# VH-VL binders against q9umr5, part 283

Target 1, 268 residues: q9umr5
Amino acid sequence: SYKPVIVVHGLFDSSYSFRHLLEYINETHPGTVVTVLDLFDGRESLRPLWEQVQGFREAVVPIMAKAPQGVHLICYSQGGLVCRALLSVMDDHNVDSFISLSSPQMGQYGDTDYLKWLFPTSMRSNLYRICYSPWGQEFSICNYWHDPHHDDLYLNASSFLALINGERDHPNATVWRKNFLRVGHLVLIGGPDDGVITPWQSSFFGFYDANETVLEMEEQLVYLRDSFGLKTLLARGAIVRCPMAGISHTAWHSNRTLYETCIEPWLS

## First folded at step 11 (VH-VL)

Design yb10 (framework fv_nofazinlimab)
Fold by ESMFold2-Fast, scan of step 11:
Structure yb10 (fold): chain C 268 residues (1-268), chain A 121 residues (1-121), chain B 112 residues (1-112)
Amino acid sequence: as target 1 above (268 residues)
Amino acid sequence: QVQLVQSGAEVKKPGSSVKVSCKASGGTFSDYAISWVRQAPGQGLEYLGYIIPIFGTANYNEKFKGRVTITADKSTSTAYMELSSLRSEDTAVYYCARYQYDILTGRFDPWGQGTMVTVSS
Amino acid sequence: DVVMTQSPLSLPVTLGQPASISCRSSQSLVWSHGNTFLNWFQQRPGQSPRRLIYKVSNRDSGVPDRFSGSGSGTDFTLKISRVEAEDVGVYYCMQGTHEPYTFGQGTKLEIK
């Protein structure tokens, strides 16, 4: 009766992080088949995002094939970018609700513990020197590093985010846009107390300008040009924004109020 | 300033294996890759592969897949290149080099001093 | 794999005269629609290789102004404006755009 739910985890994460989310779904939508994908767990989450997209694609194909009425995606943190690309590269996806849990949809520009662990001598201001190289682009976090002070380098060097956002041209852009537009609902979730996603408005397609002033989605060139379909989805009534204060980055999948407010309504 | 110091020369029999070490000092071992390049006597440079130490992720030149293994020990800031099933044509100087393509300056330095591996019966 | 082809393989040059080495790649070295990761290395007798040029035309720290790099796409050149005795050695082009990274076969520069 309920459409199956596929869950994609984030950076340095695994399926175990979603035990509370599964409990909530079972309580409100009993009988829902939930598959949390155990791919690219822990340190493997640092592998290039296009490699992760290919692996997750192979895992979701049989699940979608068994559910002709459609499926829902719940994609957490970095996993939200994997799901963005899945929706673009799959000519035949049947995703109804794509629920993005605090994912850096316009990129990341923040000095976090993850960054210090990976690049101990780097700060957010100088990480562009490493990330915008072929070597740096072999790390998932660099695939969505978006330094607002070096936007020219981001646009030319990003092997993943600039391409899926249509910020740089790609031969497949038209088909990627067509595929992405088949999604039923794009549910965007995030908040100011996340503490990791920087700026937090990246979860809602907002991002820094060159002065580190946040411009919201409707002011972004990717939206105004409708590069991958955001303007079309918004006009269709298919974009849902659900910001919530008081939730830290590792708590989005384990907060009952968040679940009831932002996720539950979209799990038909 | 980062320096790379390699282990000493080795003489090996055909069919055996050799393991060359490359110890980094003066910098953070985990924020770059270590590449391995060899040079047979009188010949040019040949790329073997690299490792990113913090993840243990290695990538190999297809020509050497199945025979070369590159590893790293973060606690001692040392990378290793092991080559198995040695043949006389594996006689070469083996170099380690720091690899990090910084978009402004580039990083393919420093290089180790080289380790001569001789394969003879 | 990307094949790097150098010409000439042997380059005898009169001291004080210019020298030029060509390097061709089997496919484009342009990365991210603009950046080209083409390097030039020098190996003096008995020494480890040292990079002279990165990203086609940029000199590494300490490299004399007489060395210059140029080119685009698949065709690259290293020039030495006035060859000095210390320039004797083998020069290699190297691409860092496509894995595995590959070197040209080398050009031996010698004084005649």
Scores: ipSAE 0.019, ipTM 0.527, lowest interface PAE 7.3, mean pLDDT 88

Design yb11 (framework fv_nofazinlimab)
Fold by ESMFold2-Fast, scan of step 11:
Structure yb11 (fold): chain C 268 residues (1-268), chain A 123 residues (1-123), chain B 112 residues (1-112)
Amino acid sequence: as target 1 above (268 residues)
Amino acid sequence: QVQLVQSGAEVKKPGSSVKVSCKASGGTFSDYAISWVRQAPGQGLEYLGYIIPIFGTANYNEKFKGRVTITADKSTSTAYMELSSLRSEDTAVYYCAREGYDILTGYSPFDYWGQGTMVTVSS
Amino acid sequence: DVVMTQSPLSLPVTLGQPASISCRSSQSLVWSHGNTFLNWFQQRPGQSPRRLIYKVSNRDSGVPDRFSGSGSGTDFTLKISRVEAEDVGVYYCMQGTHEPYTFGQGTKLEIK
């Protein structure tokens, strides 16, 4: 009776990270078929996001086809961007709840441990030189690097995020918007103690302006222009915001209180 | 002067579990991933999985998923590999090895190795 | 899983002569813009493996210049220009482009 759940992991992650999430779902919604996709695991999570979207698309098609009443997506961190693109490129998706767990929906700009780990000699202020090159755009993390001091370069060079956010024109933009609007609920989850997603409000479509002041979703051009349907979804009552303090980046899928508060209500 | 020091040899019965430790010194434990690789007597190398201690994120080779658990204790700069439901074919030397992910200079898989821990599974 | 195939598996060599080991992958190891994660390791008897070459052709610090790596796509070679007694051991190629990481079967280099 419960709709199937499809889980998409994040950067340097795999299906194993979701064992606690599976336990929670089984306790509250027994009999739910949960598929955690084992694609682009570990180092392969650094492959270009459009390549990941293609692979995940092939995996979700048969799952959606077997569930005429619909499915739910739970998409963690970078996986939330994969799911954003999936909902736009699929003309026939039947997703009810799209649950985004601390995903950088407006991009990433921060001197975090991930940046130090992948670019040990680089600072966030200098990474635009690498990420906005054709070479840099072959890596997933650069596909959503959003330097607020070089927004012109981001708009011109981003091969992924600027396109799916409708920040740069694309021939398929109208179709992508129509497809995305088929979603039943967009559930946004994130919080100030994440420690990786910078600014953390990126999980709620907020982001830095040129002075590094965070502007919320309703102040973003992508919302005001309704570029991919955020304004329409909000007007329908289809956007859910669920911020929670005290949760670090690797704990969103393994915190029971978060699950009960932000995820469980949307798994009909 | 990076060094990975592993715990001593173990002899286990079939069906039991073994937990091998790998202590990192002479470098920043948090800057790297720790991977586990095994080698059965007279055989080649087989990859089990890794952990990124700084994030606590672990990833496993599908062949061992459900039986292997890799953890890290940042306060002691120690990574652990636990293998459950042991079989005679799990008899091997288990190695920990370091991995870096510098995109600019390229990935650095297994640039330093532990000395190995012999795990013997016998009845 | 990506299958790594080495040849020969046994390599007897006279001291001072060159030696060559081939490694083939079942699919391309190119990540992007020529970045190819093919590595070579040496394991001396009773010792842990030691990395000699990373990214096809780059020698690790302390590795003698008599060791060189080459290749592209799916075909790779490790060459030793003049074999010395200390080179005895098993040599493994390893791919790091695709999960899970996989190794060749190993080539045992022995002095004749």
Scores: ipSAE 0.457, ipTM 0.763, lowest interface PAE 2.9, mean pLDDT 91

Design yb12 (framework fv_nofazinlimab)
Fold by ESMFold2-Fast, scan of step 11:
Structure yb12 (fold): chain C 268 residues (1-268), chain A 123 residues (1-123), chain B 112 residues (1-112)
Amino acid sequence: as target 1 above (268 residues)
Amino acid sequence: QVQLVQSGAEVKKPGSSVKVSCKASGGTFSDYAISWVRQAPGQGLEYLGYIIPIFGTANYNEKFKGRVTITADKSTSTAYMELSSLRSEDTAVYYCARTSYDIWSGYSDFDYWGQGTMVTVSS
Amino acid sequence: DVVMTQSPLSLPVTLGQPASISCRSSQSLVWSHGNTFLNWFQQRPGQSPRRLIYKVSNRDSGVPDRFSGSGSGTDFTLKISRVEAEDVGVYYCMQGTHEPYTFGQGTKLEIK
């Protein structure tokens, strides 16, 4: 009688990446219905995040409707941001555990091989010129690019992250906050050896200030203003933090110890 | 200059597996994706799947579900395509091809191809 | 899956004359502002495919300017302004907008 699990993949990923995760769930919670959403695979994962949110929304509605006792979400990397937006835009979601698996919840600011792969002539210091253009905002990775040295540009140009984080005003903000607060548990997973998510504390709503000093979630204006409900969830005891060292970005969904420690306890 | 060099011809029996290699030179292997395409004698091109070594991710054409596996070894700059449960209909030339995802300058689909590997499935 | 339909499938042409190949997709290939991932490949007898055109109308380095690509949405054309003997082979269109990537059936260009 376990609640169904919906899995949302990340950048340049697909449902095929989660075979180990499915094996772990089947071993510990036999009979769980697990649906890995096969949408926006590979190159389509570069499409604007609001477009992805709409597509995933259409896919999750019938799954949630069939499960009146609730569902769990496991959302990996960029997929964690898609799931954050889903929980805000859906007036009727019945999500119990939202498990965010190494997702850049406060954004990305890293000069990693992943960025060099997509932008080989760019450095993190100048990528804002591309990402904060109308052209750049047509690509998912630019929707959560968060340059701490150009915060005014981020606030004005980010068509996705700044809005869902309540870092600037939006007409739907009150409704989005009310919807998000219906989640049972927000399980945050990440670690210092990820190698892609920069700073890694972004997975826990921490981020760089203008001097590139990491400020943790409780020091963020988003938290202090309770813009979308983080402070309320923490006070309710609904936020779980599960950092783990020694795990690279592409290994979060295939590490048994990580699964047993951080994921398994939240799959009622 | 980028060059993709594939392993030599294979003759296999029905029910067996084949593993074809594609070694990249003249560039950084992790800078691009490697796709696999096959061509049966006298027929058109058919897409099998790809791997993006830097992300550790592979994706496959549903038609080959459960039979194709694409892997990469970064230390040797080599991608592999393994096809199992071989049938006579799998007789084809198998090609690897490169895709670059530079989204600022505009990415390139299948801009460089390997020489092809003939796989013959015959009892 | 996106179906790519080429016409004609057989194209006999006289040396020095123009040739034209049509490619239609079952869905729009438009990705975003300025991007449509429609590619054209040439395969000479016994050789690997060689890309001629990418993103509808851009010629690859070393491809003669007698080759040109055009089109939008679902309808695309490859034109050869003056066919030469070395152009004999099979021509394929390919879409890279939607996964899985798909190819047309191929057009065999032959000298009359």
Scores: ipSAE 0.441, ipTM 0.771, lowest interface PAE 3.3, mean pLDDT 90

Design yb13 (framework fv_nofazinlimab)
Fold by ESMFold2-Fast, scan of step 11:
Structure yb13 (fold): chain C 268 residues (1-268), chain A 122 residues (1-122), chain B 112 residues (1-112)
Amino acid sequence: as target 1 above (268 residues)
Amino acid sequence: QVQLVQSGAEVKKPGSSVKVSCKASGGTFSDYAISWVRQAPGQGLEYLGYIIPIFGTANYNEKFKGRVTITADKSTSTAYMELSSLRSEDTAVYYCARTQYEILGGYHFDYWGQGTMVTVSS
Amino acid sequence: DVVMTQSPLSLPVTLGQPASISCRSSQSLVWSHGNTFLNWFQQRPGQSPRRLIYKVSNRDSGVPDRFSGSGSGTDFTLKISRVEAEDVGVYYCMQGTHEPYTFGQGTKLEIK
């Protein structure tokens, strides 16, 4: 019998995007109970991430309760940040593998067609004016906007990402770290041809410095300070990094080779 | 000016599938979502789903879940709606329409295709 | 699913007279940040639908100023200040706040 799998979708997404992923899981692990959470679909994916975390939390509690051997999470794009927060706020989660599919774990700073789609009059250089306002923080995309040129504003205004990364103080930080550290495996997936997640290394906890040079996870202050447990997880052998070239943002959940290489080994 | 041009009429047997195309011109295909809406003869409008080509994401009306698939080919600026397991009740004109989503709002169904008649014979 | 209810369903009107169509939603159409995604469409015989009004009261380009939309929450109205022959057709309200998007039953406007 295999552990149940819970899938959390991304921006403007829904459960229907994971047809191929479910097919792959059924082929390699027949009988696995896969639940693709059908919450915050379409435009509702723009709701504040803390609101989404609360809703997904309510949905995952009964699934986890039925599976004393544990569950696996597969969390795509923005959904990977929801799952990061779930693992921190849940005192009793029993997640074995947390599989993060091309999620902006250190945030987003891109001047791509995707940004222009939501903010047609904005560029990455000026989006901080909207995102770091109280009004902007009511939108999910702004909750993980991480402008490397306005780090002080990011630290003061980010109501979500800076908190879950331990970059801002929070009364629950110690408990959140303890909870997150219960995860069995943190499987990070992403690649240079994604085209949406900017920098793509954000999927591996790398990010831009003030000169827009990417510093990898081990050079980040959040890692060095072990703010939420990355250094501890890495020392425990619990972090898996699985980069793959040639995969665009919308193909992570529908590429068979990626599934076989990066996802299948972590389902049990 | 934006135009959405759909494929021609189809006659299908019950149990078969139909795939209708919607080619966008005059604007930028990737800046908008493409939705599909149908209208049975003499009846009102019924929403099927949409695709956002730049995100590659599709979302469907639960009523059609498992039967409808919406895809897009950005290289040809064409969206497709495929409906399987056809029944006589699926006889309708199928329309594509575009939607602009922004952080400040959604602008639903501003331009429509000419419609494609799909007839499901007994 | 949000149910959209229009009244009247049949609207015979004399040329030059005003016409009014009501639309009621089964739940609030107010989205976050005060936006309300209530739209009005016109479908002339044999043609595709055409959007007249978006976000309750905003007229699309090319739509005559005799068309106006109003309302809030769950109650909305489309008004035509003076009906012209070209206005014959079916009018639909549509909500885009909650997925799946839903349409009213349609109001058939005919000249007496």
Scores: ipSAE 0.432, ipTM 0.772, lowest interface PAE 3.2, mean pLDDT 91

Design yb14 (framework fv_nofazinlimab)
Fold by ESMFold2-Fast, scan of step 11:
Structure yb14 (fold): chain C 268 residues (1-268), chain A 122 residues (1-122), chain B 112 residues (1-112)
Amino acid sequence: as target 1 above (268 residues)
Amino acid sequence: QVQLVQSGAEVKKPGSSVKVSCKASGGTFSDYAISWVRQAPGQGLEYLGYIIPIFGTANYNEKFKGRVTITADKSTSTAYMELSSLRSEDTAVYYCARHLYDILTGDAFDIWGQGTMVTVSS
Amino acid sequence: DVVMTQSPLSLPVTLGQPASISCRSSQSLVWSHGNTFLNWFQQRPGQSPRRLIYKVSNRDSGVPDRFSGSGSGTDFTLKISRVEAEDVGVYYCMQGTHEPYTFGQGTKLEIK
């Protein structure tokens, strides 16, 4: 009787990372059908996000079709952006709860161990030279790189995030907004001790201005213009914000207290 | 230079499991991934999976999914590959190898361990 | 899975002569502009594999310049300009573009 749960992983990730999450769901909601999608695992998670969206779309269609009462999405890190796009491009999705687990919804701008590993000679201040090229946009991490000091380049060069956030015009924007608004609940999870998502408030649609001062969701043009429906969802009471301190980036899917507080209530 | 040193040869019965270690020295263990590759006698190389210690993530070749588990202990700079439900076809030399995920240069398997012979016989 | 096919599988060569090994992939190994993850490895008798070439044509540090790699898309070549006695062994191509990573079946280079 519980709605099925579909899990979408993050950068350099796979289904193995969600072993604890599956245990928690089985304990609190026994009998729930949980599908962790094994697509774009490991290095393939670096493929362009629109390519990943197409692949995940093909995988979720039959799952949603078999569950007329609806499904829940749990989308971790980069996977949260994939799920954002899925909800916009699918005319017929039946998602009840979209649980965004520490995902950079307004983008990423940080010197993290992940970036040092992928771009060992680059700092966050110079990654815009690589990411905002056509070559850079062939990599998923550059699809959501959002340099607040080069916002004009981000708006013109981002092939994914600027479009899905409605920050740059697109012919499909009206349809994408209509589709996204079909979601029952948007559950946003994140916290100050994540250590990877920078600023961590990106998980709650906050982001840096040109002085690196964080402006929260309600101060973003995306929200104020209701570009893809955030203002409408908030007015409906459909947005849930669940910040939690003390959790590092790789621990969001394996912390029992986080699960009980932020995820479990939305899996009915 | 980074050096990878593996545990010694193992002889196992069908249906049992084996756990091979790979200890890294030199450089920072967390700066790279450790991959596992095997080679049956007289045959070619076959990829099993990897672990990224800095991210705490492991990924497996679908062929071995459910039987292989790769873990890492950052405090000892050691990666482990455990293979369960052993069959005679699992008889092979098992190698660990370093993998750098630099997307500008693209490095895979630049440094290898010496190999560990695992023999599965009844 | 991507199938990597090497030719020839057996390569007898006279000392000092050139050698050439072909590697073909069942699908394109191009990731994006300028990036193709095709590697070549050498395995001497009784030893671990050693990477010679990465990203089609880049030699690893310490690899002699008599080794060179070339190719694009699905068709790749490893060349040894002057074979030396220490070059005896099995050579493998490997693709790192698509998971799971896959290897060619190997080419055994022997001195005749």
Scores: ipSAE 0.131, ipTM 0.665, lowest interface PAE 4.3, mean pLDDT 90

Design yb15 (framework fv_nofazinlimab)
Fold by ESMFold2-Fast, scan of step 11:
Structure yb15 (fold): chain C 268 residues (1-268), chain A 123 residues (1-123), chain B 112 residues (1-112)
Amino acid sequence: as target 1 above (268 residues)
Amino acid sequence: QVQLVQSGAEVKKPGSSVKVSCKASGGTFSDYAISWVRQAPGQGLEYLGYIIPIFGTANYNEKFKGRVTITADKSTSTAYMELSSLRSEDTAVYYCARGGYDIFTGYYEFDYWGQGTMVTVSS
Amino acid sequence: DVVMTQSPLSLPVTLGQPASISCRSSQSLVWSHGNTFLNWFQQRPGQSPRRLIYKVSNRDSGVPDRFSGSGSGTDFTLKISRVEAEDVGVYYCMQGTHEPYTFGQGTKLEIK
């Protein structure tokens, strides 16, 4: 009788990363049908996020159609942004709990070993030159690059994040907001020891201002203007915030205490 | 220059597991993916999987599903490939190689290889 | 999985003459951004593979300019303009566009 669970992985990831998560779900909610979507694995995870949204959309439609009581989404890292867009573009989704595992919901701005590996001569201060070009926007990581020192370029050039956050006008914005608001619960998970998501508060819709001071969700214009429904969801009691210290980026889906505290309660 | 140094030869019985190490030096271990490829005697190359140490993220060739596990220890700059439920068909030289995902150049994709580790599975 | 097919499988060549190896993929190797991840490797007897070419036509540092790669889509070629004795070995093409990474079956280059 448990609702089916759909899992969407992150950057350079695949279904195998969720082995422990599946074991935990099987232990606490035996009989749950869990589908880990094996699309856009490895290098394919660098494809534009709108392309990934289309592919994941086609995969989730039959799963949702078979579950009239609803489904749950567990979306990890970059996958949380894919799920954000899915909830907005699908006018018939029946998602109850959307569980976001350490996803950069307001974007990424950090000079990590990963950025040096992909772009060896780049620093976070100059990555905007590549990411906010039309060519750069053909790569998933640039779709959620959010440089707080070049907010005008972010608003004008971001083909994905600025649009789904309602930070820039789009003809479908009203419909996307209505669709997103059908979600039962928005469960936000993240923490200060993640080490990859920068700032870590991005997982909770917080982000840097122009001085690199973190402003929390309730201080963001997207919240204050209710651009895609965060203020409405919070007023409805539908937003759950579950921060946890001591967890690195690759451990969110394999930590039992995290699962029991932040995920298990939302898998009806 | 990046150098990848692998552990020594192993002889294993059918049904057992083997764990091969690959120690990186010369470059930053966390800067790139480490892939694993095997070659049976006199045969071609077969891809097993990779790990991106910075994320701890591993991806596997579905042919080896449930049998292969790739891990990394950043503190020792070492990647590991463990293969379980060994069969005689798993007898091969196992190589680690620096992996890619450089979206601009592809320059780092299998550009450096370890010396190989012979794994023999026999009763 | 993407199937990589090499021809010929055995390539006897007279010293100093040109050699050519073909590699065909079962589907296009063009990534959505126009990049084509097709590599060529050389494996000398008793040695690890050594990459010669990356992204279709880019030579690695230290690889002699007598080696060249070309092709697009599903058809790729490795050419050696003048075969030397040290070129003996097995040559593999490899695609990195689609998971899992796949290799051709190998072409054994021998001096006749």
Scores: ipSAE 0.007, ipTM 0.516, lowest interface PAE 8.5, mean pLDDT 88

Design yb16 (framework fv_nofazinlimab)
Fold by ESMFold2-Fast, scan of step 11:
Structure yb16 (fold): chain C 268 residues (1-268), chain A 122 residues (1-122), chain B 112 residues (1-112)
Amino acid sequence: as target 1 above (268 residues)
Amino acid sequence: QVQLVQSGAEVKKPGSSVKVSCKASGGTFSDYAISWVRQAPGQGLEYLGYIIPIFGTANYNEKFKGRVTITADKSTSTAYMELSSLRSEDTAVYYCARFQYDILPGYSFDYWGQGTMVTVSS
Amino acid sequence: DVVMTQSPLSLPVTLGQPASISCRSSQSLVWSHGNTFLNWFQQRPGQSPRRLIYKVSNRDSGVPDRFSGSGSGTDFTLKISRVEAEDVGVYYCMQGTHEPYTFGQGTKLEIK
């Protein structure tokens, strides 16, 4: 019998987007109970990430309680950040595999069609003016906006990402680290042709320095300081990296080859 | 620079609704957030709520929640404030004002409309 | 709600003399990392409010240097070093730290 799977969607998304993923799971692991959480859909995905974490937490508690052998999380795009926070704030989670599907784990800094739709005349270079204000932090996209040219503002103003990454101190940091370290496997998926997540290496805990040169996970201060447990997880052999070229942002949950290579092996 | 122009004075009966407009010019409409503040005759300023047109998101002072609705039409660069179930105590000048973006992390209203007098009487 | 209390409420002043307005909040206005969102507005008779000061002590563009703001935590002051005829009006403090955003009662500055 297979462990239940919980799916958390991304920005401007809904449970409908995972129809193909559910088909793949049913084909390879028949009988798996898959719950795609139908919360914070569409425009509601713009609500503050801490509000979303609270709502998703309430939804996952009964699922985890009914599965003493553990559960798996598949968390897409922005949803990967929600799942990061869930693993930290829940002192009783029983997650085996956390599968992060093209999520901006170190933040987002890029001019994409999605951002141009929301901010038609704003460039990535000036979005910090909106995002790093108190009311800008009431919107999910600004909770993980990480401008490498205004890192001081990011560290001071980010009410979500800087805290869960341990980039800024928080009273609960030690407890959050302990909770996160209970995860069985951290499976990181992403690729250069995503077209939305910028830099794409953010899905693997890499990010821009002040010159927009990408530094990989092992060069990040959060890794070197082991702020929330990445170095410990890597040493334990619990981090899996699965990069794949040729996949656009909206195709990660509907590509069969990606599923077979990066997701299927971690659904026990 | 930035200019906010509001609709004209209104006289309304108790129990009716009023909808005041605020048209922005100068600069990019999507770069602003628009707030609404009122002032009863001879009284101080009272905050009602705001809208961020780029997100389509509105937030309201709990005192007015259920009676106030703030919307925006990006095609005309116009924000609207609608107040329902009017009573005599709602008689006031209603102002729209821009949220300050350029000064981080400061929050403030840096430019104001000319005001719209709403009189509620029988 | 955070209550903002101004004193005095009526401030008659002689032209060329200094004026001072106090503003006290019922709660600390310090935001994360020491940022304090305390603002001062001027409303001349028959006109819309105009921002003079933001974040306690920063003057807005076009505001004369005779205006200055100071304070911390719950206690703030707006000072006018030399009052001019154009300064007649009502002055409001406003906090932007806690929702709902709230204003003081206003201080009416008049030339004696």
Scores: ipSAE 0.013, ipTM 0.443, lowest interface PAE 7.9, mean pLDDT 88

